# VHH binders against Transcriptional regulatory protein TdiR (tdiR), part 2

Target 1, 227 residues: Transcriptional regulatory protein TdiR (tdiR), of Thauera aromatica (o87940)
Amino acid sequence: MQATKTGNASTVFVVDDEASVRDSLTWLLNSISLDVRTFESAKDFLDADISCTHGCVVLDVRMQNVSGLQLQQALSERGFKLPIIFLSAYGDAQMGAQAVKKGAFDFLQKPYRNQDLLDAVNAALALNREMADKQNEKQKHLDLLATLSQREMEILDKVVAGSSSKEIAKLLGISYKTVEAHRGRIISKLGLKSTGDLMHFVMRGSSHCSDCGRQPLPGSSPCRPAA

## First folded at step 5 (VHH; framework vhh_7n9e_1)

Design s34 (from k3 with S31D E110F)
Fold by ESMFold2-Fast, scan of step 5:
Structure s34 (fold): chain B 227 residues (1-227), chain A 123 residues (1-123)
Amino acid sequence: as target 1 above (227 residues)
Amino acid sequence: DVQLVESGGGLVQAGGSLRLSCAASGFTFSDYAMYWGRQAPGKGREWVSGISTSGGSTRYASSVKGRFTISRDNAKNTLYLQMNNLKPEDTALYYCAARLSYTSGKYYAFDYWGQGTQVTVSS
């Protein structure tokens, strides 16, 4: 029915097939200055392909066609990790327990107090902001690594593996002085003060997919802040 | 004898298009995630785009999203970058890079890099 602006710092995404519920939640959340974007189905939410926007999702556990649990699964499979708060009727307590077991941020049984929902949303947004900050720090780390030339990357790999400059010079067929110059450039490009900092720098940037056996794409974070 | 060879660069006017290619040899291309990076004159190297081993997942830098499209042909061991609506700010040496979808023992971002192909966008 109504479009809500989503270009700001954080958005609460409300997915519920009842217009009266979407309107009620929009009014409540706007009362504490939170931006809301509503969707009448899980399909509409998925089709919107919410890019790397900061926020959280408020879902009903039961929706026509695609359930809230199925939407949670689809979002997980996309690597998109917005905190999810489930709203559930009394008869859906078992579904709520399953949602929490699968990593939902919170579960509120209807009827709930408005303040409980507001507290859950604020906590979810705080968690998302913390996670986004951590991901941005990791992306900056990967971007710094990407400033290195192929030769500098080869030298960094060998330094991290414990090779001396003399060993690297022999392995690459270049002079000791050239290796030392490259080491200096690597330290400078990465904003470090010594070669002893390299291991800590490299370790800070390590990242793995939690829901699959494959590593995330380096320098290609699935999520970035909205423009 | 791993090699990544970029081609397709050149001089183009603002608003124009170019298609870059990266020919890979010496490794099993379909096992590697592929990337495009660029380095502008007087600036550091920045990542532009990435594509998963199957081509089913793509990522873009905010500065190029909606204008550039990354793709790959595993049968031809070739990576592509379709560049549309080019801007003077896109002037840079463009490199392709490869990383195993899983690599143990390596801590830096990429396993292999090409030498690059120059793209110059005139105003």
Scores: ipSAE 0.000, ipTM 0.112, lowest interface PAE 19.2, mean pLDDT 75

Design s41 (from k3 with K106Q E110F)
Fold by ESMFold2-Fast, scan of step 5:
Formats: sequence, structure tokens, C-alpha cells
Structure s41 (fold): chain B 227 residues (1-227), chain A 123 residues (1-123)
Amino acid sequence: as target 1 above (227 residues)
Amino acid sequence: DVQLVESGGGLVQAGGSLRLSCAASGFTFSSYAMYWGRQAPGKGREWVSGISTSGGSTRYASSVKGRFTISRDNAKNTLYLQMNNLKPEDTALYYCAARLSYTSGQYYAFDYWGQGTQVTVSS
């Protein structure tokens, strides 16, 4: 009668121009209960309404009209962040290695062991979940900082820089007790336990806002989290 | 107890339609990807179709693509297979199956199979 909390909401996107390959990969991946969406061309994949940001991509290094490397570049230019696993024929191993150097998660040379593909996919999905968790943590961090008043932000900056409450009071022209009160409110609002935690909190959220604005492919809403 | 109970099979003429159902009990249906497989007389089991935990992703064997539609109702713990334009080659015992997802080093390779429902397509 208890709800199960171990289900995976991730999708594996398979891009391959051969129907038999799409079918065999779908069967293999479905055999471990992974959700699969297949595409017969790079164009179909790029045009798709990707409704899930939790997942990974499996694609062949060589496809009709475009290479997998060209698709990887197009996805990168669109801000697509899902891990990519390349499948390469015997003679294409060098191209697969180059794909990894350019940011692909992994590559497998045909003929590969089914377990090697499953291991690569599961590792890619684990990385995707970690990246999603880190992005969510950064957003929560920014949301918490947004709850601070201008005065609280000024005090936070001075505390992180190592200033004492007495020094902060003099610098900002406020009473010592007011600084103490603000320090307590900052710690409480940020869900922290001590002043020492403030430095780590500030350092964790120091990434530039330019990275925050990049979006996955249009329509790639987050998948339902594992419940 | 885990149970998968298939129904809806029968005798149908070529070009006809059938709708198969699979009633699941004894496990959290919404946490399992579901499958339809079939076994023709004297042959091993072959994959027919699969559906994700949410129903958002579906896939089909090339031999049935465009003719069969897999769906699920998680509120009713039921899996369906709508079969259209049936061919004599579709004659088989049809089974539903369930498998739990592998995540982050936790592998759940639990295969549950029903007893099957017979589909016979004449001529």
C-alpha cells in the first residue's frame, strides 16, 4: 500500500536514421524501464517539443546529411544541456573520441556490450540529475538572497569580508545592537546555523547571471521529479 | 501478490480490430514501465510495444507500427493495446510485462509477466 519513491522520470532521446536501430535501442532501454523517445533525423530532433530536461541523448556519430558532431554543435548553440552519448562504428572511434573532447558524456564503439550501453545511459542520467539539483540549489540560493533587505546585504558583505559587528556598526553608521539583530535575521532568513556558514553560502552562489539565462531546447520543461 | 491479468483476445478476421487490457495489482503500477510481448506457436517471446511510467513515451516494433496503439490508465492500474488492421502474422499469445526503472546505481530488474491472452487472426 505504500507509495514507491524509486521511479525514474527521465527520458532517453534516441536519434538514428535506421528504424531497426531505434527499435533495438528502445527495447533494450525499455527492458530497464527507461522512457524512450526516438527521432529519425537531426532535423526532427531539433524541431521537437522537448518537454523534459531530465534525461540524456543517444545518437550515432554518422547520420544521413549531418554528423553527430554537427548536431552536438547545434544543440550547444541552443543552450541544450542534456548529456550526449555517441554510438560509433568500428572505423569511427576517433570521431567519437573527438565528440567527448568537445563535451559529449561518452561514446561506445560498435559492437558494444548491451550492459556497457546501459551503464553509460545510467551514468548520464545520474549526471543530469546532479546538474539539475545543482541548478535548483543555485536558484534557491538566489531566491534566499533576494529576501534580504539592502541593509542586510551590506552587513552580509562585511561579515563575509571578516569585519566585526563593531567595525560594521562604525562603517554603516548604525548601532552595535542593530548589527547584531541584522546578523541574526540574515542567518535565520538564509536557513543557516552560524556566521561561519555565511562564507560558504555566498561562495556557493557566486556564478555569473549570464549562465542563468540560457534555456534548453524550446518546450523542454522539467520532467516530473522522482516521487 | 503481484498479478498481471490480460483480457480481450479472441478470433478475428484479417483487417479486423481487437482491444487488449492488462489489469495490474500487487505493485505500484505508476512506477513501472509496461510492455506488450507476444509468442507465436513454436517461437520465443518477441517485443511488440512499450510505454513509459507516465504514458508520455510509446514505442512499437516495426511490424506493428501504425496499426497498434499502446496506452495506460494509472488511476485504474490498467494497460491497453488497441490493435487495428490485424494480419494472420499477428496470431500469438499476447502478454503484458512490467519492469522497474534503474536509477543512480539502484538496479531493479523485476520482470512480471501475465499468463497471456490468445489472439487468432484468420486467413
Scores: ipSAE 0.000, ipTM 0.081, lowest interface PAE 21.0, mean pLDDT 73

Design s42 (from k3 with K106R)
Fold by ESMFold2-Fast, scan of step 5:
Order: structure tokens, then sequence, then C-alpha cells
Structure s42 (fold): chain B 227 residues (1-227), chain A 123 residues (1-123)
């Protein structure tokens, strides 16, 4: 578990009440060097702190105590954004189709080809890494913005709105040289080279849709390489 | 329910050191960048230092760079400021702050401040 928190390692979470299925999936996924955590029930999975783990979920659409669709809804309500792959028996393809319509990454109907599962898992992990990278980049931008003083934030806002240093000086009641000094400090604090870079920095930080989700639950550890 | 409680201030002689702590509760501490500010009597608030969520990036006001070190312990929900080579000019109420939200389109963040801890440096 420590490896997941300290690196780019991903975990495949397998939720299935049949031990034989968990074991076979673990063996298959381990055969391509993927780490696996198994859960015998939706309750065990929900009780585990997975909010800060990179990976994907593989789950059966039919579990004795909770359906896979109910698990998907509970995860969404808790703010989890792991890609979900549903495994369905021949008679419940409709449930799998509904899960995909509700945003599941994929569903595979049993009997499935092992390579199809591996392809789906690899694709889901790639999507998760891409989304995590975008979220980390947005958080990095927000962190840098948080180091700015109130005055520097006011100046940044006006620069992004297209105001010149002369106009900002008039609006804030300070000298032109003071505005230029603040702009230099903002650029330095944000690790940028020019005022043109400010527009790109702000655009990248404010435009990522992945950040439009719910706030992390109180007490949830964020997913990051270093504590 | 968001609470920031500063401690570690006091009286110290010029050239001395103090370590300030800020205990955070009521929010996911490790998800937010933190900073230290200070306010001397009759003056406005001055930003002192800031730290990213992981602690991997730090920034300092020119007046304290090389003398102060900001750090955090996310497991303990605590922010620190190690102050070395203190000067009489560092006398101020020191407070920690978290940027808990960002206003879209304006790039203005809402900060939550603690009550502060007084630092007095004698000449």
Amino acid sequence: as target 1 above (227 residues)
Amino acid sequence: DVQLVESGGGLVQAGGSLRLSCAASGFTFSSYAMYWGRQAPGKGREWVSGISTSGGSTRYASSVKGRFTISRDNAKNTLYLQMNNLKPEDTALYYCAARLSYTSGRYYAEDYWGQGTQVTVSS
C-alpha cells in the first residue's frame, strides 16, 4: 500500500463475493505485473480507504447484498473517480449496458476473452493516470496561486482581464512602478518567464473539468506521491 | 467548524529563534495550500511564507528569506514556521491561513485565518 502512495503504481480493485473468481482475476492481472486488492463484498470495499489510490475497479453487476450499480452510485456520492469495469453473466447484459450509460468505463459479458479484460483494465488505468495527471497539474496551479498575497491576486485578476499596468495603477490607487514590481513578483512566484505566460498558467489552472467534482470527504487523504 | 490554532509565540531576544505551530481541524488539511502572515501594530497584513499541499514547493517574502523555514506535517494536520535570526522588525501577530476556495473567473481565493500568536523581539 505504501508503494501506491509513494509512486505512480496503480492498483486493480476486484469486488466479487466468489473467492475462486477473485483468485483467478488476481492471477490473470498479476501475470502482467498489475497489483490487485480483492474485496468479498461492496461493504468491505466501501469501508476501505481507497479515495487516494490510483487504479480501476473490476466488479460483478450481481452481488448478493449490494448490486454493482448501487456500489457505483455510492462511490460517486463519496467522490471516487476510479474507472469501473463491470463483469456480467449472460443473463444480465441489460444491467451492464445501464452501468455503461451511467458512466462505467466498460462492461464485459461472461464468458469473456482474457485479453479483452486485460485490454479493458489497461485502458482504464491509462485513463485514470491521465485524469490524475490533469488533477495534479490543476492542484499545482492552485497551490502556486495560494502563495500570492491578496494584492498580487487583485493584480493577477486585472492582468488576466486585459488591463495594462497603467490601468491597474489607476484602478488600485498605486504607482505604475509598484504595479510593475508586483507583476515581477507574481511571475517569479508562479515560476513563469513573462506576462504572456500568465494567461496560459491561468487557463490551464481554471479550465480542467475534473476539478468540477465534489470536495473530498473530511478526513479523506488526497492522492499524492509525497505526504 | 474550520479551526486554525496558532502557538509557539513569545518574547525573544534579537538573534534568537522561535518555532510556531498551527493546528488545523474541520477540513482536509492535506488538500490545501497553507501560508503564514503577520501584522504589526498600526500596519497592514504582510504575507510571510507559503507552502504547497505536499510541502514540495515553498515561497518566502524577501524580508524573511534565508531566516524562516515553512514546513508541514500532513499526518498531524500541523503547519510550522521555524524563525531564526529574529530581528525587532519581526515583532508582530503571526497567523496561519488556508485557501479553502477559489472564485472562478476572478482568481480570488477565500482564506481562513486563525486568531494568531504574538511574537515580540527585543532589541
Scores: ipSAE 0.000, ipTM 0.150, lowest interface PAE 17.5, mean pLDDT 74

Design s43 (from s31 with G50A)
Fold by ESMFold2-Fast, scan of step 5:
Structure s43 (fold): chain B 227 residues (1-227), chain A 123 residues (1-123)
Amino acid sequence: as target 1 above (227 residues)
Amino acid sequence: DVQLVESGGGLVQAGGSLRLSCAASGFTFSSYAMYWGRQAPGKGREWVSAISTSGGSTRYASSVKGRFTISRDNAKNTLYLQMNNLKPEDTALYYCAARLSYESGKYYAFDYWGQGTQVTVSS
């Protein structure tokens, strides 16, 4: 464990219908300075409408009325992004494996070692922080691209595709000098030093494809984490 | 600085074995599902095997099922691929890749990937 990162505090959400389990997990997680919020049912967790936060979920696969897998599906349909760790009884190990296939972060079979749970939670929280960092990188990328004019975007697209300034000039019906001037402005606006840096900039944007699949549904309000 | 560095490739006779390693740095290895992919000369990239964050779930392409075993050591930030009963058709550049969500068969959606290690199987 390391000191908490101020302005990006994480919460572990525990969903379990047994009070004794919620209490035990709260004590264990608090012992390593993690904040915990507990819920006695899947319905209570869904009704709390947890969004725009950092953390992870610890969830039993076997709950009265609604299974953990059903809760995972409902959360996925809502665009929920926090990593989910499943706790499964001996006979539910197959369900835990299936949950991981459907995007759960991990699963632990009861009885588990306390250290295994702590390791899984710490890993999930680290994942959540890296996801937030990737989203911030993507937003910076988009903000920089937004500074480009329509003509600069047209030129950027062709440069990335491997076109020479001569070829771009012919295609767009402008002079070679004008294309070179635009290339210089693009490099400057994007905070780069060379065309090689430009390729890295564009490749970084493309590498964020997995983030696109985990985006909130269209129309969802974005949250601003504290700096 | 994120890096995935593969090692353990080489030349081997048909029916032989190799163990590949992938050393990860610059990200929280235990938070990522890990993958092995390969690209043969003149062919596109293809998925070979996948392992969940904990190592509790593994998946294999039909072409390698029963011959290859994927494993990971989160304490050492290292991914492994044990390759047995190698065939000439297994000749390829083998690379590891990392992804936040577990999804087999989708190489193009990886968050990070290495440069690869060459495996050549002679007939």
Scores: ipSAE 0.000, ipTM 0.163, lowest interface PAE 18.6, mean pLDDT 76

Design s44 (from s31 with Y35H)
Fold by ESMFold2-Fast, scan of step 5:
Structure s44 (fold): chain B 227 residues (1-227), chain A 123 residues (1-123)
Amino acid sequence: as target 1 above (227 residues)
Amino acid sequence: DVQLVESGGGLVQAGGSLRLSCAASGFTFSSYAMHWGRQAPGKGREWVSGISTSGGSTRYASSVKGRFTISRDNAKNTLYLQMNNLKPEDTALYYCAARLSYESGKYYAFDYWGQGTQVTVSS
């Protein structure tokens, strides 16, 4: 599903040095019940605590002091994940193509139709929500795996590789009973019922992993409210 | 320079409570799963509890489940263990440990260990 009724709030962040543009976009976006926060400069936007929010960014390609492309680069370097939609009042087709090539969600050149902007924003918000849901599922998988002890991870790796408890006992120099006890704890810690469920869990969490059983890489927290 | 410094241990009577803290520095705390282990006199190391990077998942040894609560504060780089209804059998050196999760399959080990804090429970 692309849309959610789960109550996660989304905000459209508008960065533009012209008050008339911020006002027009705020009115338009509010007309379809979207929350808007505006910023008159890239500095104001970067100084705001927005790292823990869902939404998208609408920004001008050309601003006083810094270009939108420079802001996009700075956000990318910070690991910022919100989709970016560029607006340009100038004939900057090259800049627009460059922005999209570097990961911008969309580029709209003035004059644009209100519906084109609304379509782009809605699509960006849908993508952001989908990516957030996928990241949350991945993080829950990582969280569960991270609760395993060193020995449990060694045993999990061998189970996923197809080794029997008897073979694992030989490989690790421990008793068969000890391996069985560890397997039971692993299944319990991962909230599963059986070895079959375990294989399915690992396969689902590891995109195209042929060896499976490797610990997924955890990301840094995107939230730093104590800055 | 990586450091894990445990505190909060001491002498307590059976049925009492203690709260242990583990202050972490020198690494990105929020990227590491955190664990509490203990070593009682005459015994090997026993895993007590573990908590995921986000704090979204916690697990406990059967011997402490329902009595101990693990938690973390990533903003303060601190791990906690709330210990309630302590028993003489809980007497041990308690230490925290950190492990980085990564898709490598090469090695599953605790990357960092603390020196521990002594907990003694009198009958």
Scores: ipSAE 0.000, ipTM 0.290, lowest interface PAE 15.4, mean pLDDT 76

Design s45 (from s02 with Y59K S62D)
Fold by ESMFold2-Fast, scan of step 5:
Parts: C-alpha cells; sequence; structure tokens
Structure s45 (fold): chain B 227 residues (1-227), chain A 123 residues (1-123)
C-alpha cells in the first residue's frame, strides 16, 4: 500500500531565462536525486499550478521583464509559502540581502561552490517538509472535527470548557446516558482514547498568538485531499 | 487590550517545586475556563491542566496528575499552577489559555493565549 509520505516528494523549481543555467542546475540537483522543474520566465512559473506542492524555488535576482523580487511578492500574494533561494551576481549582493529582508530563505553570490547551493537547497527542502507536515497534521484534525454532528460539537465545546456529563445533560435537556454515548462517539470519531486526549487534541489544533483572533472554522482550508 | 502574562518559571532541581501565575486583563476573567499548556523544544503543544469558571472542577493530564494543582482567584484575575515533585521531563515553556464557557461550537481553539514562562528541571 501507500507509504506514509507518498505524495510528499519535493521539487526544486528553477526560474532562469538562460538555458545553460537551467541545464547546469538540473544536472547538479539530479546528481543527488532531487526532482527539478525549470521555467524560462516568471510568467511561465506563475502560470503553472504549484498550489499545494512541496519544494523550494531557486531564481536569479535579475531576469528579463520581471525581477526576482517581483516574483517573490507575487508568490506571497498567492499564499505560496515555498522557500526562495536567490542567486545573485557579484554586483547584486545588495539586492540579494534585501530579498532576505523581505522573507527569502537564502541568497548565494556568484561565484558560489556547488556544495553551498546543495546545502541551501537541502536546508530549504527540510524546512518546507517540516512546515507541510505541520499543516497536514492540522488539516487531519480539522477533517476529523468536520465529521462531528452539531450536537457532538456542542458537547465537545462544553467538555473542553470543563462541564461534567451531568451538567451537559441539564444544559442540553438530554439524559446523562445520552451525553456519555455522545462523548464516546466523539472520542471514537476523533481517533482518541480518553477525555484527557480531547484536551490535548484541542490544544494541538489551536492557533497561538498574542493578538489572537478566532481560529478558522474546521474545513475552511482550500488545500484538502480529494474525496 | 486583552493580555495573559505568565510568571514564576525558572531553573529547579528534580524533586523541587515551582508555582506559576497567569495574570489576566482586558476581559471578564470569571466567564472563562482557564488552562495550562506546555511545549518542549521540537515537540507539539501538550495540555497540562484545566479549571472551570468557578474553580469547582479541575482536570489534569495523566503525566502530571497527583503532582500539579491548578487553582484560580477570580477577584484578582489570576490563574495558578502549583508544581511539585518536578521531573526533567517537565522541562518546557508553560503558557496559559482562556476559553469562553459559551462558544459558537464552530471553533475548537482557545480565545486567548499567553506568551509563556520557561521551566527548566535539572537532574
Amino acid sequence: as target 1 above (227 residues)
Amino acid sequence: DVQLVESGGGLVQAGGSLRLSCAASGFTFSSYAMYWGRQAPGKGREWVSGISTSGGSTKYADSVKGRFTISRDNAKNTLYLQMNNLKPEDTALYYCAARLSYTSGKYYAFDYWGQGTQVTVSS
């Protein structure tokens, strides 16, 4: 059957208008078994459907028609969170530094050592995989919550708020036995073993911020596995 | 505006004790159930303890049951965690969280979070 990480293969996206550069980088990256997709322009890359893919982007600070910084901004506006590694000519080191200030993962000044590029790419892919794994775990939790009925959701909220089954029964106008049955179904549907696990589940799934707005509703993410 | 500020963390020897406090402001504290969570480096968030709005009901994670005691003072808008018989495995950033007792049933998250206080237990 499918491995736990099937479909989490990483791709290195190379954006450069010079064919010789694309070929060179493809050969280098393929030599360590990395999958590479090349694009001749920023437009070609933006037109490709890379939503919900895993990987990193390698691009030059200077390209014809569109700068690498403009591409970085366009990707950010689309919600893409792939790490970006900029390649900068000797005279463009200042622009590479500015790209990092705007959220780029790294930049390499030409001439760079092949090993420095490989190290940067491997680090970027490791970060992307970690972030994707975290997002997938969160999505699994949201998907499980989406299986709960309205009544089960009401009971879950009251359990998390510290109410006993007797208190919940009184509040909802149902029997103690009915509440216990619902609690059992909630625990089962969420793949948990105990009421204590419900608190761990809620804690792990909750957002953490000092200016905390409401957590997005379960199932609101656009990046869900096909039914 | 809304704030939760934890204090009382520090370095302690195994078998020792610490008392954590969480000072709440900017909301009606007595209307919220309160919680303690922790996160060790490189690990996910773990629920530690919870307390009802009145303080009449408490719950604990199995890993801390019998060693930790959660309490609250609604007059002072403060949540406490008394930690006894500390173990190296208790080393983590400890933070408090608040959840309104009445919720819409559509959010499975805490309404407010603190930034945390570091607890380090040496062997």
Scores: ipSAE 0.011, ipTM 0.435, lowest interface PAE 9.2, mean pLDDT 78

Design s46 (from s02 with T53G S62D)
Fold by ESMFold2-Fast, scan of step 5:
Structure s46 (fold): chain B 227 residues (1-227), chain A 123 residues (1-123)
Amino acid sequence: as target 1 above (227 residues)
Amino acid sequence: DVQLVESGGGLVQAGGSLRLSCAASGFTFSSYAMYWGRQAPGKGREWVSGISGSGGSTYYADSVKGRFTISRDNAKNTLYLQMNNLKPEDTALYYCAARLSYTSGKYYAFDYWGQGTQVTVSS
C-alpha cells in the first residue's frame, strides 16, 4: 500500500551538482512512480524544509562545494534519520565503504545498472517506512497510556512486571476487588480485551530505537504527531 | 554494565522442543520481572511470556499457552523458556527483557533488552 494521503508520501531527495545527473535520476525514478526533489548543492538541501518528510537521500560522494561525506556528518550531527545512498566514481570505493561504516544505507559505484539503483532506493524507502511505522505505533501507545490515572499507571506497571491482583492489592494497600476494577478500566481505556493483549500492547510500545523517527534540522520546527 | 545474553536457539523440526536461556549481569536479577518476546521477519513484535521477580507469577500469550513454560533461577541469574510442540509459526528472533517490579515512571517501558537468539522451525 501507498503512504498516508497528506504529508506522509515518500520522496527521493537527489543531491548532485550536475544537472544531467539530476535529470537522469528524476526520469528513472519517475518511471516507477516515485516522487523526486532535486538539489544542486549541499547548502540548498540543508536549507530546505524537509521536516516531517518520509523518504531517502541519493547523493554523490564528491561535490564541488561540499563532499557527500561532509554532508552525511552534518546530517548525523543534526540527528537526521532518512536513509542515505551514495553514488561514487570508479576508484572511490574506499570512500563509499567509509560512508556505510558511518551509517549510510548503501553505496553504488559508477557505472551502475539502473536496476541496482532502483533496488537500493526501494530497499531504503522500505526501511524508512518501517521505522516511521514503529515510531507511530510507539506514539499511539504513549498517547493511550496518557489517558490512565496515576493509580491505574501504578497497577499497570505491576501487572506488566508479572504481579497478580492479590500481590498488587498487598503492595498498594487496597482491596482485591479495587485492583480487579482498575485492571478492567485499564484494559478498556487501552482498547484491549485481555491481560495477554496488554502484554502485546506494552511490548510494541516499548521500542527504544533512536533511529525510529526523524530529528528536525537546525531552524526547522520539531515534527509533532497530529491528534 | 548491564547485559542480557540469549542462547539455545537453532533449527528444529515441527513438533520438536528447544530450551532458551537468558544470562543476566550488571543488575539485581531477583528484583526484576523477566520477559520473552519474539519477532518474525516482516511482522511486529509479539509478547510471549513473563515471570515475576520471585517466580511466583507467570503470564503467557494465547498463541503459546500450554506449549511454552517460563522459569528462572535467581541464584544463577538466568531466565529460561522451555518450548514444546513447536510449529513453523514459532519461527522468530527470541529476546529477553527486564522490568523493575515497580517504578514511578509516567510512561511504561522495559528497562533492559537482549539482542536475541534465532529459532527456526522447519515444516
Scores: ipSAE 0.000, ipTM 0.142, lowest interface PAE 18.1, mean pLDDT 75

Design s48 (from s01 with S62K)
Fold by ESMFold2-Fast, scan of step 5:
Structure s48 (fold): chain B 227 residues (1-227), chain A 123 residues (1-123)
Amino acid sequence: as target 1 above (227 residues)
Amino acid sequence: DVQLVESGGGLVQAGGSLRLSCAASGFTFSSYAMYWGRQAPGKGREWVSGISTSGGSTYYAKSVKGRFTISRDNAKNTLYLQMNNLKPEDTALYYCAARLSYTSGKYYAEDYWGQGTQVTVSS
């Protein structure tokens, strides 16, 4: 009787072993028309297939079977891209610092105002949607680049680096006219109109996630269609 | 382009005070939790304070609790750290941080942080 996947709507995932907390957070979040799914344990949450949904996670740093920090570590290792909001007790300052170190989106210490939780959740959902949009845009960009031949990719790399057609011809041992022809085909294949559009196309697809957690290769995505 | 620029550091005598500022640009400042960290010569990096997205919650490392106060002005896209009763042990490069990637398991300093502002506390 666990809640089923409903589509494109954002969901707030509440992980807490106390039923009264799950109920109060559900009621509060529903008051601003947010969808909520609750989990009694980290195991139940990790067993659920949520990797293809949009949303955020609200979890207490303390749970009877595992700490919230251990849950965040497990989610990170599985490649989950959901922002996590930590709830902690007043005297748990060290735990708050650890949550920050493990990439928590936000944290709230009791006593907190209901509005502070709502603001944190809304901000987390907005960020998640922005990140999902950027990931989809990057995938479309990569798919388009995959249509280029090896030679076209070599020429694209040099054009982006600022090389002229004459310089590229010399570097690749081909004629100037051949480079110009390849440049035209690259622009056409990428659906662009000019070299200026090409620079914007490449810039939009550039990724600074070398500092992020390990990025799985295309085909390792948990959101790929089932066999 | 995301940018964090710290200012307000300097040389101060033990028992003195300093107020650090961090000017943020290139992202919606009011939508992200903000943090202050520090690194002293020959010591590891230490997270000293944080303030929630709404500003309603703060945390402080035990080493600075009761002496430092974090605050934010969302209208000015600025983060502050008021440092009172400074000790020689507080000598460090202080930097502000915002993490715009949230599930990779890495700490905020590896995502977006400023160049830092030097604080030196003499005996």
Scores: ipSAE 0.024, ipTM 0.473, lowest interface PAE 7.7, mean pLDDT 77

Design s50 (from s02 with G50A)
Fold by ESMFold2-Fast, scan of step 5:
Structure s50 (fold): chain B 227 residues (1-227), chain A 123 residues (1-123)
Amino acid sequence: as target 1 above (227 residues)
Amino acid sequence: DVQLVESGGGLVQAGGSLRLSCAASGFTFSSYAMYWGRQAPGKGREWVSAISTSGGSTYYASSVKGRFTISRDNAKNTLYLQMNNLKPEDTALYYCAARLSYTSGKYYAFDYWGQGTQVTVSS
């Protein structure tokens, strides 16, 4: 439970137009060593560069000029994948229910217990970390596959489909020895030890297709403090 | 592998009570908000109730508020729906749902749905 300072530290983003609420939430979250950034409006939050940040968002369903539901929609349209925790006043059950229907991670009705907020935030940060770790593993998998030549990729596909080296040689019009050499290079390039490891490697990335869909837009700027 | 398995449905007379259960596996149940929805024959799907990760906050559709109570037992990975004062209009397939990932954009569907448990209320 000791603090660690890394380039991928998580931040809790608090969006609320009332200074007293931002101050109270900052105090509460800092009491368990969580980093907090506050914003007094949806516009200020949307204008902030958070592209390289892991974390979660805590926002009120009602804010001046822009509702929390409108902010959730804008973040969604920009491709931001941060989990959102909604805060609603007693009697705003319809707005809270709508936020849930629109994909909020969690929600709390005022007045809430401090521990309920802390539990929700910790759960959201854990989910965000898990999602980021899975995306990093998928990207490493894709980067390794990108080192393969077109021929090596053809051979990989046939090996995974259960074809023998002799069958692959006949299908591609090359020698058995050439197929075996390609198989050796594929295993080496992917950092594996055997054909069994190869099957496991391919299966770990089976839910991701690098050439079947559009890639997400690249982030801008390095992942470092603005300074 | 993620599974949501509902149970507790059945045939009951108007004014009666039923308690539905949803057994969750394959994910960290305590880290996700949970939901109950229903679909009656010839009608669209409608949500019934929602519960926060800790169980400290609950929401209900106006049609069931005051009659239904949602709760969860994070130690048992189980979601519950206590249904009191049942009406014929409550007749539907009841299913539990979870959002296991944050999905952005125009996609507002829940990530996973159970198969459901049938509730039939006789007049």
Scores: ipSAE 0.012, ipTM 0.493, lowest interface PAE 8.1, mean pLDDT 76

Design s51 (from s02 with G50S)
Fold by ESMFold2-Fast, scan of step 5:
Structure s51 (fold): chain B 227 residues (1-227), chain A 123 residues (1-123)
Amino acid sequence: as target 1 above (227 residues)
Amino acid sequence: DVQLVESGGGLVQAGGSLRLSCAASGFTFSSYAMYWGRQAPGKGREWVSSISTSGGSTYYASSVKGRFTISRDNAKNTLYLQMNNLKPEDTALYYCAARLSYTSGKYYAFDYWGQGTQVTVSS
């Protein structure tokens, strides 16, 4: 137990209309200390609030009411980015191959080895954690930038563009000492120690935006609040 | 259509030198500040160096200061990074980035990024 963790706990979501399969997979995954949530239908899964949860999904290719491929499409349309592992019966290999071609993380053909499923799940969870960590760092940087005043943001822009304090003072019509004071406040507000740290901060937090010319607004997240 | 295309990477022995180039097209190069960044396998992006629109101001990460030199040729729309005394820890994908100064509003973004060129320094 820690007071603070670097990431949220991961959950394996199992969607299968057979109770015996859900029980078997829960037992297997719990045997390596993974948290599991099971759903008996695609509708139950889609109705659940998983928008802010990290993890992976284990789906049967064929379910009574809807195909796993249809569920994969519905998740994609809702903007959820959880890795999907498909389980397929003998003869469904082409459907499994189609799922992977359309972006599924993996597919396993029955009968599969328990270790193959565990390996696939662990790999999917590792990928999901890596992607989540990148998004969390980006949001943290945006939140820090939001603490800056308009003048501080203007000066930060000039510093990032490579302008010296002397050049900024001349450009903005203010004193060199005023620019230095603003730079000190910017560095302090962002929790940094130097101009070099500032450049690292901007480089790590910035991402390509060829058409918009700006970073996303603070609070712009595909993750929706839990009810 | 905007492009930044890096070149000059490769395999080099420790203590060696490489010169990277970034060819820019589709925008007014002389109006943009230019940057070199790098990313090692399994690590986040690290800023390496920056240069002002005129080339009159340059900045370097402490890890490369004294070994690397950034320069630009606005007539050729090209950014350069001269890398001397290379170390195994310099092994990374090196990419260039361009940023137009934004004096209005409260947003910051690098406008353009290159795909990168791989630099591998053997020990």
Scores: ipSAE 0.006, ipTM 0.407, lowest interface PAE 9.8, mean pLDDT 77

